VHH binders against tRNA(Met) cytidine acetyltransferase TmcA (tmcA). Designs and how they scored, part 11

Target 1, 213 residues: tRNA(Met) cytidine acetyltransferase TmcA (tmcA), of Nitrosococcus halophilus (d5c1k8r405to617)
Amino acid sequence: VAVERLDRDALVRDEATLSELFGLLVLAHYQTRPYDLRHLLDGPNLSVYVMRYRGHVVATALLAAEGGFVEETARGIWEGRTRPHGHLLPESLAAHLGLAQAPRLHCARIMRIAVHPAVQGQGLGTHLVDTIIRETGGEGLDYLGSSFGATVELLRFWERLDFLPVRLSVKRGATSGAHSAIVLHPLSSSGQALVKRARERFLVHLPHQLADP
Short names: E, the ipSAE of ESMFold2; O, the ipSAE of OpenDDE; V2, 0.75 times the mean of E and O plus 0.25 times the DockQ between their complexes.

## First folded at step 1 (VHH)

Design s07 (framework vhh_7b2m_4; at its last look DockQ between E and O 0.01; V2 from the best seeds 0.00; counts 0 for: pae O 15.3 > 2, unsure alone 61.8 < 65, placed apart)
Fold by ESMFold2, look of step 2:
Formats: C-alpha cells, sequence, structure tokens
Structure s07 (fold): chain B 213 residues (1-213), chain A 122 residues (1-122)
C-alpha cells in the first residue's frame, strides 16, 4: 500500500477524501469536526499524507511545519517573551527544556496519525512514518517530533521508529499522574545534536519527574 | 499576530454571578476551538471549559451545571457565564486558542491571554 502526499488545493475541494480523512480521525479518537478540518487545511503550514487501498483512505498523518526562527525571535521564545503560533516543538524545547537554539532549526510535528482499525497491525503506521522521515529529510528539515497522551502502546510505536522521548508533562486538567509525551527523530546533523542534548537533559531530570504525581 | 484579551473579572460574593469575555484577533475566529482555564493560588492551571468551532462544549466536573461557555463569531468573542460562584472558583482565568482547531485536549493550544482575576468571597 503506497503513501501519497496530498495536494492541499485539490484536497480542500475533494469531499470524498475529506470525509474519509475525518472518519479516520474520529476512529482514532481525535475530537475533530468536519468544519474544523476544512479550515485547518487553509493554513499554509500543513502537510497531509495518506495511504490508499482500493481507492479508499486507510491511513493518514497530518504534519505542521515549525521552527526556522531568526536569532532574535529564538531568544525571545527561550526567554519566555514570545509564544509563537503553531510552534509547539520549538517552544517546548526552548522555553521548557532550556535549549535556546532549538527555534532556529526547522522541524515538522506529526499532529495526527491514524490507521483504519480493519488494517491495523500490518505495519501501515510504520510504513507511513518511514515515508515521512524520507520525505522530510529530503526537504532539508532538521528533525521530526510528536506530542501525545502517553500510553505504553504509543511509546512502543514511536520507539520502534527511533523517535526518542525528550519530555513528559502532566496533561492539562488531569487530576491523576496522566502524562503527555514529546518524542523526536533527527534528520540532519544539527537535528542530531539537538536531539542528543534534549535526551541528555530529559534523562538528568527524569528521576524528579517520576517522583511527582 | 494572534491576541486574546480577557475581561470581566472582579470581586463577587458567594452565590453570585459573573460574565467573563475574551476578545480575539489575528486569526479566523470561527474556525478554532477556544477554551477557558484557571489558576488558583499555589495550584496548576487547569481547564474550565472549551467550545469548539462547531459549537460543542466541554466542562470540567467542578463547574458543570454552573458555568456556560459561549461564542459570538460576529464579535470574535468567547464568553464564560459563571453562576452560583463559590470561594473555590477564586483564580486567574485565562482564555486560550486551539492551535489548529482540532481539539482542546491536545497540546495544540498555542496562544494565551493575560488573565483576569476572579475573587469569590464567603
Amino acid sequence: as target 1 above (213 residues)
Amino acid sequence: EVQLVESGGGLVQAGGSLRLSCAASGFTFSSYAVGWYRQAPGKQRVVVASIYSGGDTKYSNSVKGRFTISRDNAKNTVYLQMNSLKPEDTAVYYCAKDEYGLSYTEDSFDVWGQGTQVTVSS
């Protein structure tokens, strides 16, 4: 089953594909309405990948382009003076992990990933992400990342793809020890250095994070 | 530039009502989810209510039945009507925008307002 990166201009007017995409996101328990999806696709920084089988969308991933700030803006993010729109990974790495140069690098965040239940367990999610790694590396990005509600299954999925955890945080509104995780995958030499530093900082502070509820 | 400006906070006696407003600019307001959060002294910031672009709402258990979130897309404004206020509702209340309008429960919120203080006296 082949991976395709969709043309956003064509997709916005393709009701059948949008309906299937929305259906997959609902099946993956994303709380997305059709109106929200259409407006998100109008944004310039979104990329959509799908896998089709017999003409139907059976897997999808939505990516947001992030980072690439000039030095002064990167400093503002690191210092907490600026909270940039749509740049979750640069903000988290700079403002929360203290990695001041992270906003200078270019990355993509995998915001959504879904595989139809009828075809789960056949490596489609892995194939989808492997293609994304190849495509984004060829585009000159420095790293990939994702943020998600941490479960053993999701952590194992990302680990299999060599995405490394770099942050755990308590989910907003949680009354228990539920956690959100950030994982990264390097694409360039600069990305490798950033991920290495992010891992070092994460591992130094991990015992303290695990001691908190 | 995306901006959110909260207003309507103040001092009110227990059992009273208060209406918060959040004026939004710099984005297509009708396309995004917006939420209200609060931070009590010495506590973590927690979700209070969210409203999706299609109008669906979610509430934390502590405010369900007492608070109502609504939006006016013509005025680019989100409201939080707070009734039957209790001292435990004392906090700074923040408005926040969902990064891509997909869900309030994901790490997609990327813009926060300055906050407005609500104080409920016994």
Scores: ipSAE 0.000, ipTM 0.142, lowest interface PAE 13.0, mean pLDDT 78
Fold by OpenDDE, look of step 2:
Structure s07 (fold): chain B 213 residues (1-213), chain A 122 residues (1-122)
Amino acid sequence: as target 1 above (213 residues)
Amino acid sequence: EVQLVESGGGLVQAGGSLRLSCAASGFTFSSYAVGWYRQAPGKQRVVVASIYSGGDTKYSNSVKGRFTISRDNAKNTVYLQMNSLKPEDTAVYYCAKDEYGLSYTEDSFDVWGQGTQVTVSS
């Protein structure tokens, strides 16, 4: 099963594929609504990856390009004056972990990933992310990341792919009831430095964070 | 005084090429990564390309394959060769230091020039 990057415009016109994508996302993310999917697809710098089996989408990942801000904006984000919409990782890293230079780096956030239940456990998700790592690295991104409700299964999934947890929220999600986690995977030397620093700060602050009510 | 001065911008037709230059002064140029940024009308200023002190380069997805960043340490100059220009490349382009990844702390901030206008017509 090969990984395919879809043209967003073509996807919007392909009702069959779009329906299958929606189905997968609903299965993986219970809070996903048709309206939400359309909004995701309408977002800037979106990439859609799919894997097909017998002509049908059996796996998908949605990526949003984030970061790449100049210093002025990055500083604003770090200081809490600027909150660019759709840039979750740069904002979180800069504002929560105090990484002032994080917003300057280019990254992609895996917003959604889903594998059809009928083909789960066969490494499709791993293959999908591995392909994304290779392609995005080749495109000059500095790091990848994801933000999700933390479960043991998801954490292990990302761990196997060498994504490192760098944040864990103390508040549970209103919908998921889970603590939100952020994981990162470096792609460039700058990304490596960022992820290293993020991890260090995470580990230092985590005990204090957990001790807070 | 640390200073960056951009040049080479202008009006060009779609499909055309431009070469931007950035002259740096006031710091050890060869020891720093440098990059090009751009800000299109109504949009946020974003990184376009960067080159490390060692010569490694990275590019934003939107310019990959079309733009080439290079540096001449003897001239304290960084260049951006822009080929196959598109109207969406229209922006003010800025040169800046990019210290991140070169053993600098995340608390270090860049210096950039005044920018040079690049306009790509349809």
Scores: ipSAE 0.000, ipTM 0.186, lowest interface PAE 15.3, mean pLDDT 86
Fold by ESMFold2-Fast, scan of step 1:
Structure s07 (fold): chain B 213 residues (1-213), chain A 122 residues (1-122)
Amino acid sequence: as target 1 above (213 residues)
Amino acid sequence: EVQLVESGGGLVQAGGSLRLSCAASGFTFSSYAVGWYRQAPGKQRVVVASIYSGGDTKYSNSVKGRFTISRDNAKNTVYLQMNSLKPEDTAVYYCAKDEYGLSYTEDSFDVWGQGTQVTVSS
């Protein structure tokens, strides 16, 4: 099955596709409501990817374009003075890892990715992400990333796709399983330099029991 | 707050039947695939049966023809009717969101209940 990038204006008028897309996303996220998903489509920085099998949406990914800030705004984010809405990756890299240049680069965050249970195990999720990597690299983005509740399975999924862990936040007083992870995949040479620095800082602070040496 | 509460386990003779129930709360039950998993002592947890939001079902080969999964969306409950039970069906049975439809982003992880013990004697 082929990966399609959808036109958002056409999508909101295609009730059948929109209904299946929302159904799949709600299925994948136990706390997500259809109301929340409709609001995601209002964002000008959202990209929607789908895969269809026999006319049905069986896989999807939602991407949010982030970063690309001018120097003054980037400095404000790095210093913790400015918190732009919807820029999780540059904010985390600048404010929490001290990477002042991160908000200046252009990235996309994979906000949602889901594959229907009926077609799991066929490599559709991998093919979807591989296609996104090729397409976004061709558009001149510097890096891709994702943020998620850390489980061994999710870390393995992203690592197999050459997304590197750069942050693992732990909630003091909570069970060790309640961790949050950020993974990055570089696209440009500037992205490669950024990811290398992020990875080096991550490894300096990584507890032995939470990652491989 | 998501909760899954399993019930209906117990001790039964080989060839007997049990009906397990899982009551769900804290999420839009009708929109999610739910399933039954089991874990025998010293073994990995494995999928037994799943039912999708549209009503389609899947069964592991070991239980096909003997077990039936169903759901009642009005009651936010999923059921597992277990017939022709065998000693090898002995396990703790868990209600869970189907991990195979799991998102690979920020909200993605399995949801497991506390489990209910099923023991099948020879």
Scores: ipSAE 0.015, ipTM 0.327, lowest interface PAE 7.4, mean pLDDT 78
ESMFold2 (binder alone), look of step 2: mean pLDDT 78; pTM 0.787

Design s08 (framework vhh_7b2m_4)
Fold by ESMFold2-Fast, scan of step 1:
Structure s08 (fold): chain B 213 residues (1-213), chain A 122 residues (1-122)
Amino acid sequence: as target 1 above (213 residues)
Amino acid sequence: EVQLVESGGGLVQAGGSLRLSCAASGFTFSDYYVGWYRQAPGKQRVVVASISSGGSTKYSNSVKGRFTISRDNAKNTVYLQMNSLKPEDTAVYYCAAELGTDSWYGPEYDYWGQGTQVTVSS
């Protein structure tokens, strides 16, 4: 099953594909709100990837392009003075890990990934991510990343795809006490240097982050 | 090893009730979205009910008001209480555990049970 990157302007006029995409996101993410789905069409820098089987959308990934800020903006993010909307990875790396130059680099965040229940267990999610790595590397991005509720199984999945954990955090007084994780995959030499530094800082602080009083 | 085991299926008359159980082992169950799916002869597998790690529930229109999904994280078990059963509910019922996050819902971590047969006679 081939991976296809959709033209977003064409997508808003293709009611059949849009309906299938919305249906898949609702089916795969039962907590998906209508507002979340509007971000699919309204958000700038959004890329939509799909896999089709016999004309039907069976898998999808939503990517948000992030970073690429000028020095003054990057400094503001690092100092905690500014928080641009939709730039989670560079904000986390600069403000929380102290990597002042992270917002200067170009990245993409995998916001959503979904595979239709009828075809799960076939490796489609892995194939989709592998294809995205190859494509985004060719587009001049410095790194990829994802943010998710951390489980051992999810961390293993991302690590098998060479995404490295760089942050693990817990929400205080949280409903479930769950940790959230950020994983990164470098694409360029600048991305390699950034991910290496982020990983070093993560490992130094990991024993303290796993301590939950 | 990761395992999901369904139980509670059987033969029942229309209007009757059944309670299905799905017992999980080998993973951090409390972090997972868990769904009950069914597949009738000659039909595609469809979701009938789901429950999040936080306890939020969702039902397909065909079972809403008749089926109730619940979970007991201490016992790593999810239940499906099926009331007012109809012949149209006849299917193999599957339990599936999926990680529902903003960034991942992937096949390597979709755990499926073997299924349990539910037959509703007229």
Scores: ipSAE 0.000, ipTM 0.177, lowest interface PAE 10.9, mean pLDDT 77

Design s09 (framework vhh_7b2m_4)
Fold by ESMFold2-Fast, scan of step 1:
Structure s09 (fold): chain B 213 residues (1-213), chain A 123 residues (1-123)
Amino acid sequence: as target 1 above (213 residues)
Amino acid sequence: EVQLVESGGGLVQAGGSLRLSCAASGLTFSDYAVGWYRQAPGKQRVVVASITSGGSTKYSNSVKGRFTISRDNAKNTVYLQMNSLKPEDTAVYYCATSYDFGTGEYLSDYDYWGQGTQVTVSS
């Protein structure tokens, strides 16, 4: 099953594909309003990837472009003076890990992944992410990342794809004491240097983060 | 370590009722959206009902008004109450979860699935 990146301008006019995409994202164990998804697709920074089987959308990933700020803005983010909407990865790396140059780099955050229940467990999610890594590596992005509620299986999934944990924090308002994680995958040489520094800082402080949430 | 176990399936006459239970170990359902799926022989697995961590529910048109999904977070269990059962409801029923991320992010390919429980509705 091939992975396809959709042209967003064509997608908003292709009601059949858009309907299947929305249906997949709201299927099963998670409910999202159609208004919320259309509003997200209106954003200029969104990329949509799909896998089709017999003409029907069976898997999708939504990516948000982040970072690429000029030095003044990057310094503001690092100093905690500004927090641009929709730039979770550069904000976390600069403000929380002290990586002042992180917002200068270009990245994409994988913000949604969905695989149709009938084909789950077939490795389609892995194939989808593998393909995104290969394609985004050619686009001039410095790194990829994702943020999620940490479980052993999700950390293992991302680590198998060479996404490295760089932050583990307690979810605000979590009654169960659940942790959230940020994982990164480098694409460029600048991205490799950034991820290496993020990993070094994460590993030094990991024992303290686990002991004192 | 994470396991979902379905129970409550069986043979029932048309018009009867069954309550399915999905019990979790190694995870806490209050952090998860949970869905019930079914697969009839030779057919694709389809969603029946789902419930978010916040309690919002969704039903397929074929079961709406007859089935009710609910959660008991204290027992770490999700239920599917099935009323007015029809022969076409005959299927293996599966429980599945995805972590309900506060950031609005999720990864469904690594959702946890139960082993399934058979429901047979005789005419």
Scores: ipSAE 0.000, ipTM 0.159, lowest interface PAE 11.3, mean pLDDT 77

Design s10 (framework vhh_7b2m_4)
Fold by ESMFold2-Fast, scan of step 1:
Structure s10 (fold): chain B 213 residues (1-213), chain A 121 residues (1-121)
Amino acid sequence: as target 1 above (213 residues)
Amino acid sequence: EVQLVESGGGLVQAGGSLRLSCAASGFTFSSYDVGWYRQAPGKQRVVVASISSGGETKYSNSVKGRFTISRDNAKNTVYLQMNSLKPEDTAVYYCAAGVYEPSDWGSYEYWGQGTQVTVSS
């Protein structure tokens, strides 16, 4: 099954594909509504990846491009003076983990992955992410990441894909009061250096974070 | 520096009304989704209402028909009009601004300090 990156501007006018994407997100997330998906697609930095079976969308991933700030903005983020809208990974790494270089690097955040229930367990999610890693590495991105409510299943999924946990925190506003996790996958040599530092800081603080779940 | 400041909380009798305000400093609301959350002692913080950057509103079932969220981008302020208040509405109310993600009302990037609302029977 082939992975395709969609043209976002064409997608908002493709009712059939958009409806199938919405269907997958509703199956994955009970509270998803059509205007929520439209809001996501209006984002200037969104990329949409799909897998099709017999013309029907059976898997998708939504990516937000983040980072790539000039030195002054990066310093402001690191110092907590600036918080740009939609740049969760660079803000978290710089302001919360003290990684001053992070906002200067180019990254993409994988916001959502959904695989149709009828084809779950067949490795489609893994194939989708593997393809995204290959393609984004070729585009000159420094790293990939994701932020999610931490469950054992999701942590295992991301670790199997060589995404390394670098932060675990209590999620504000979550219904269950669960932990939030950030995982990173390096693409460039600069990304490797960043992920290594983030991982070192995570491991130093992990005993404290696990003691206060 | 980015800051959200809530105001308008207080003590009110059941059936009364209150109007909460959330003022933003260091950024503009026009580019952000804004939500109101509440947290009662010993309970999880839950969403009450939200308004998108485009003006689209959502309400939790417990407040639908009684609460109204609105925004005034010129004043960089979001409001929560609370009518027909019930004792179970007693909580600290928080303003949050950020990127809305469909599966997670708690994905907001900025949070205020909260304002206490107490409804007596």
Scores: ipSAE 0.000, ipTM 0.134, lowest interface PAE 11.6, mean pLDDT 77

Design s11 (framework vhh_7b2m_4)
Fold by ESMFold2-Fast, scan of step 1:
Structure s11 (fold): chain B 213 residues (1-213), chain A 122 residues (1-122)
Amino acid sequence: as target 1 above (213 residues)
Amino acid sequence: EVQLVESGGGLVQAGGSLRLSCAASGFTFSEYDVGWYRQAPGKQRVVVASITSGGSTKYSNSVKGRFTISRDNAKNTVYLQMNSLKPEDTAVYYCATNKLYPGSQFTHYDYWGQGTQVTVSS
């Protein structure tokens, strides 16, 4: 099954594809509404990937382009003076891991990924992510990342795709030890240097994270 | 086939109580986390309470202290005890469970019941 990157301007005029895309995303995230997805698709930094079977959308991933800030803005983010909307990965890396140059680099965050229930377990999600890695690396991005509620299964899924954990955080007031994770995959040499530094800082503090004592 | 069937909804006056049940079939129930969600007309579906396979519970701030989630693995059933009900609790209540697959996020539920209506009159 081939992976296709959609032209967003054509997509907003293709009601059949939009309907199938919205259906998959609602299944994956029940708080997602059609008006929310329309608004998201208006954003200039969104990329939409799909897989089709017999003309029907059976898998999708939404990527948000982040980072690429000028030095002044990057310094503001690192110092905690500036928090640009929609730039979760560079903000987390600069403000929480102390990586001052992270907001200068170009990245994409995998915001949503969904596979139709009828074809789950066939490796389509893995193939989709592998294709995205290849394509975004060719486009000059420095790294990819994702943020999610951490389970052993999800961490293993992302690690099998060579996404490395760089942050585990606990929700305030969470008595069950609920964690949120950030994983990164480097694409450029600058991305590799960034991910290496982030990983080193993560591992130094791992004994003090809320990993199972 | 994985199935979740909610029951126990109805009409109740403010300050009253209802107990919702979610009966599960078609999977090894004891290994799965289960959550209760609600959706009022024209509003987003929001989480109410959840219980892990190990029995750990979480509640949204809007229901904490009033609602209690519990499970009976021998009966493949999850319960939501709702006390001190308010008109703003009026919604369709859904039971949900997940089976993670490549590309799924932990908080996304891929098996949902059909819902049960709860109406709280003022």
Scores: ipSAE 0.000, ipTM 0.121, lowest interface PAE 13.6, mean pLDDT 77

Design s12 (framework vhh_7b2m_4)
Fold by ESMFold2-Fast, scan of step 1:
Structure s12 (fold): chain B 213 residues (1-213), chain A 122 residues (1-122)
Amino acid sequence: as target 1 above (213 residues)
Amino acid sequence: EVQLVESGGGLVQAGGSLRLSCAASGSIFSSYAVGWYRQAPGKQRVVVASIDSGGSTKYSNSVKGRFTISRDNAKNTVYLQMNSLKPEDTAVYYCAAETLYSDESGWTYDYWGQGTQVTVSS
């Protein structure tokens, strides 16, 4: 099954495909509403990838391009003075992990990934992400990342794809003591240096994070 | 990009009412989910109420039945009507606009206002 990158301008006029994308995201338990998806597609930084089977969308990934800030903006993010629209990964790395130069680099966040239950376990999610890695690396991005509610299964899924955990946080007041995770995959040499530094910081704090439920 | 400004805070007696306003400037405000948060001295910032772009609302258990969140997209404004105020409602109240680029946990909102102080005397 081939991975296809959709033309966003055509997609916003394709009610059938939008309906299938929304349905797939709902099946994956995302809180995405149909009007929210249309608004997201208005952004020039969004990329939409799909896999089709018998004309139906069975897997998707939504990517948001982030980072690439000038030095002054990067310093503001690091200092917590500014939080630019749609730049979760550079904000988290600079403000929470103290990586002052992270917002200077170009990245993409895999903000949604879903595979239809009927075709799960067939390696479609792996093939989808592998294709994205190849294509974004070719476009000159420095790294990829994702943020998600941490389960052992999701951490293992991302680790199999060489995405390395760099942050694990506990949402205080949650009944279950649930963790949120950020994982990164380097694409460029600058990305490799960034991910190495983020990973070193993560490993130093991991015993303390595991001790704080 | 959106900028948020809160107003309507002040000093009020227990049992009184206040209406907070969150005025937005910039693009596409009607597409944002908006939440009201509060932070008392020495405590973590907690969610109070939220309203999505379609008008669906959620409330924390501590304010259900007393607070009402609403939006007026023509005025780029979200309101928090606070009735039957209690001393424990004393806090700085923040407006936050949540974009589709933040995660579903709500702890990574893209835009925050400066806050407005609400003080409820006994």
Scores: ipSAE 0.000, ipTM 0.140, lowest interface PAE 10.9, mean pLDDT 78

Design s13 (framework vhh_7b2m_4)
Fold by ESMFold2-Fast, scan of step 1:
Structure s13 (fold): chain B 213 residues (1-213), chain A 122 residues (1-122)
Amino acid sequence: as target 1 above (213 residues)
Amino acid sequence: EVQLVESGGGLVQAGGSLRLSCAASGFTFSSYAVGWYRQAPGKQRVVVASISSGGSTKYSNSVKGRFTISRDNAKNTVYLQMNSLKPEDTAVYYCAVDEFGYTSGDLEYDYWGQGTQVTVSS
């Protein structure tokens, strides 16, 4: 099963594919509504990947382009003066890990990944992410990342794909004892340098992050 | 507003039975697959059983033949019938709508209930 990157402008005109995509995301993620997805598609920073089986969308990933700020804005984020909406990875790396140049780099955050229940366990999710890594590396992005509720299974899934944990924090108002994780995968040489520094800072502070209430 | 509430845990002797319930609210329950997970002390959280919206079931090898997952869409509830319990079944049991491999999720979403403790004595 092939992975396809959809053209966003063509997608909004392809009601059959859009309907299947919305249905899959609603089926896989109870917080996703078709209205919210249409507004998400309005953003120039969204990329949509799908896998098809016999013409039907059976897996998808949504990526949000983040970062790429000019030096003045990046400094504002690092200093805590500016908190831009929709730029979770660069904000977390600059404001919480002290990486002042992180917002200068271009990245994408994997916001959603979904596989149809009928075809789960076939390795489609892994193949989807592997393809995204290869394609986004070719497009000149510096790194990829994802943010999720931390379980050992999810951390191992991302680690098998060479995504490295760089932050672990308490998710307030969620299930008791829950932690949230940020994982990163470098693409460019600048991204490799950034991820190395983020990983070094994570390992030094890991006991303090795990000691949260 | 979305809520998953587990119940039915407790202390039981080896060879005994327990029935866990997960009451769901705030979403269209009948449209989603639901799973039971467990986490033993000092161990990772692992999948135990899952049931699709259509009623198809899957079980981990460690519980196959002993546990039965079922759902009642009219009551927005999923059940885990646990028979022939062993001391190694001792864990906190969690109900989740967002099963591993479905979605990575964002941190703002509450995918898990509070859990219910199951303790099996020898």
Scores: ipSAE 0.000, ipTM 0.150, lowest interface PAE 10.2, mean pLDDT 77

Design s14 (framework vhh_7b2m_4)
Fold by ESMFold2-Fast, scan of step 1:
Structure s14 (fold): chain B 213 residues (1-213), chain A 123 residues (1-123)
Amino acid sequence: as target 1 above (213 residues)
Amino acid sequence: EVQLVESGGGLVQAGGSLRLSCAASGFTFSDYAVGWYRQAPGKQRVVVASITYGGSTKYSNSVKGRFTISRDNAKNTVYLQMNSLKPEDTAVYYCAASPEYDLGTSWEEYDYWGQGTQVTVSS
């Protein structure tokens, strides 16, 4: 099954693909209510990847481009003076892990991964992410990342793909306590240096994060 | 530039109703979970209700069955319908938004906070 990056301008003309993409996002995440796909597609810096079988969309991933800030803005983020919306990975790394240069680097956050229930367990999600790693590395991004509710299954999925946990935290103000994780995969030499430092800081603080969930 | 603005607070008698609104500007709610928080006099700020961008809701035990959170993503607005109000619901109510991944989790801390709106329940 081949992975295809969709042209978003062409996607609006492909009603069948749009309908299947919407249906897949609802069905594959059984605890998620219906999504307004038009709203998702209107977002800037969004990339859509799909896998098709017999003309039907069976897997998808949505990526948001983040980072790439000028030095002044990066310093503001690191100092806690600036908090740009939609830049979760660079903000977390700079403000919470003290990595002042993280917001200068270019990254993408994998926001959604969905695989049709009928074909789950066949490695399609793994193949999709592997392809995204190759393509985004070729485009000159420094790293990839994802943020998600920490379960053993999801951590295992990301670790199998060489995404390294760099943050484990509790959602403040949630009705019930929930742990969230941030995982990173380096693409460039600068990304490798960043991920190495993030991992070192994570491991030093891990006992404190787990003791006070 | 980036703002959350609460409205709809006021004075109401016990048993009455109020509808709070939280409007976002400078960003879109499509990637954000939104929560309503309250802070009563002399107490810590606590969560009241939350809603994911997908529409999944959670409520504190003190408001279950009386309060309803909802969102209108086209209007970039989140609502809190408060029914059967009690004197102990008296507080400043705050709106907060945080990015979340679609696997059902919001980030550790809410990214944006509103300035709050006062709700006073008499009797």
Scores: ipSAE 0.000, ipTM 0.161, lowest interface PAE 11.9, mean pLDDT 77

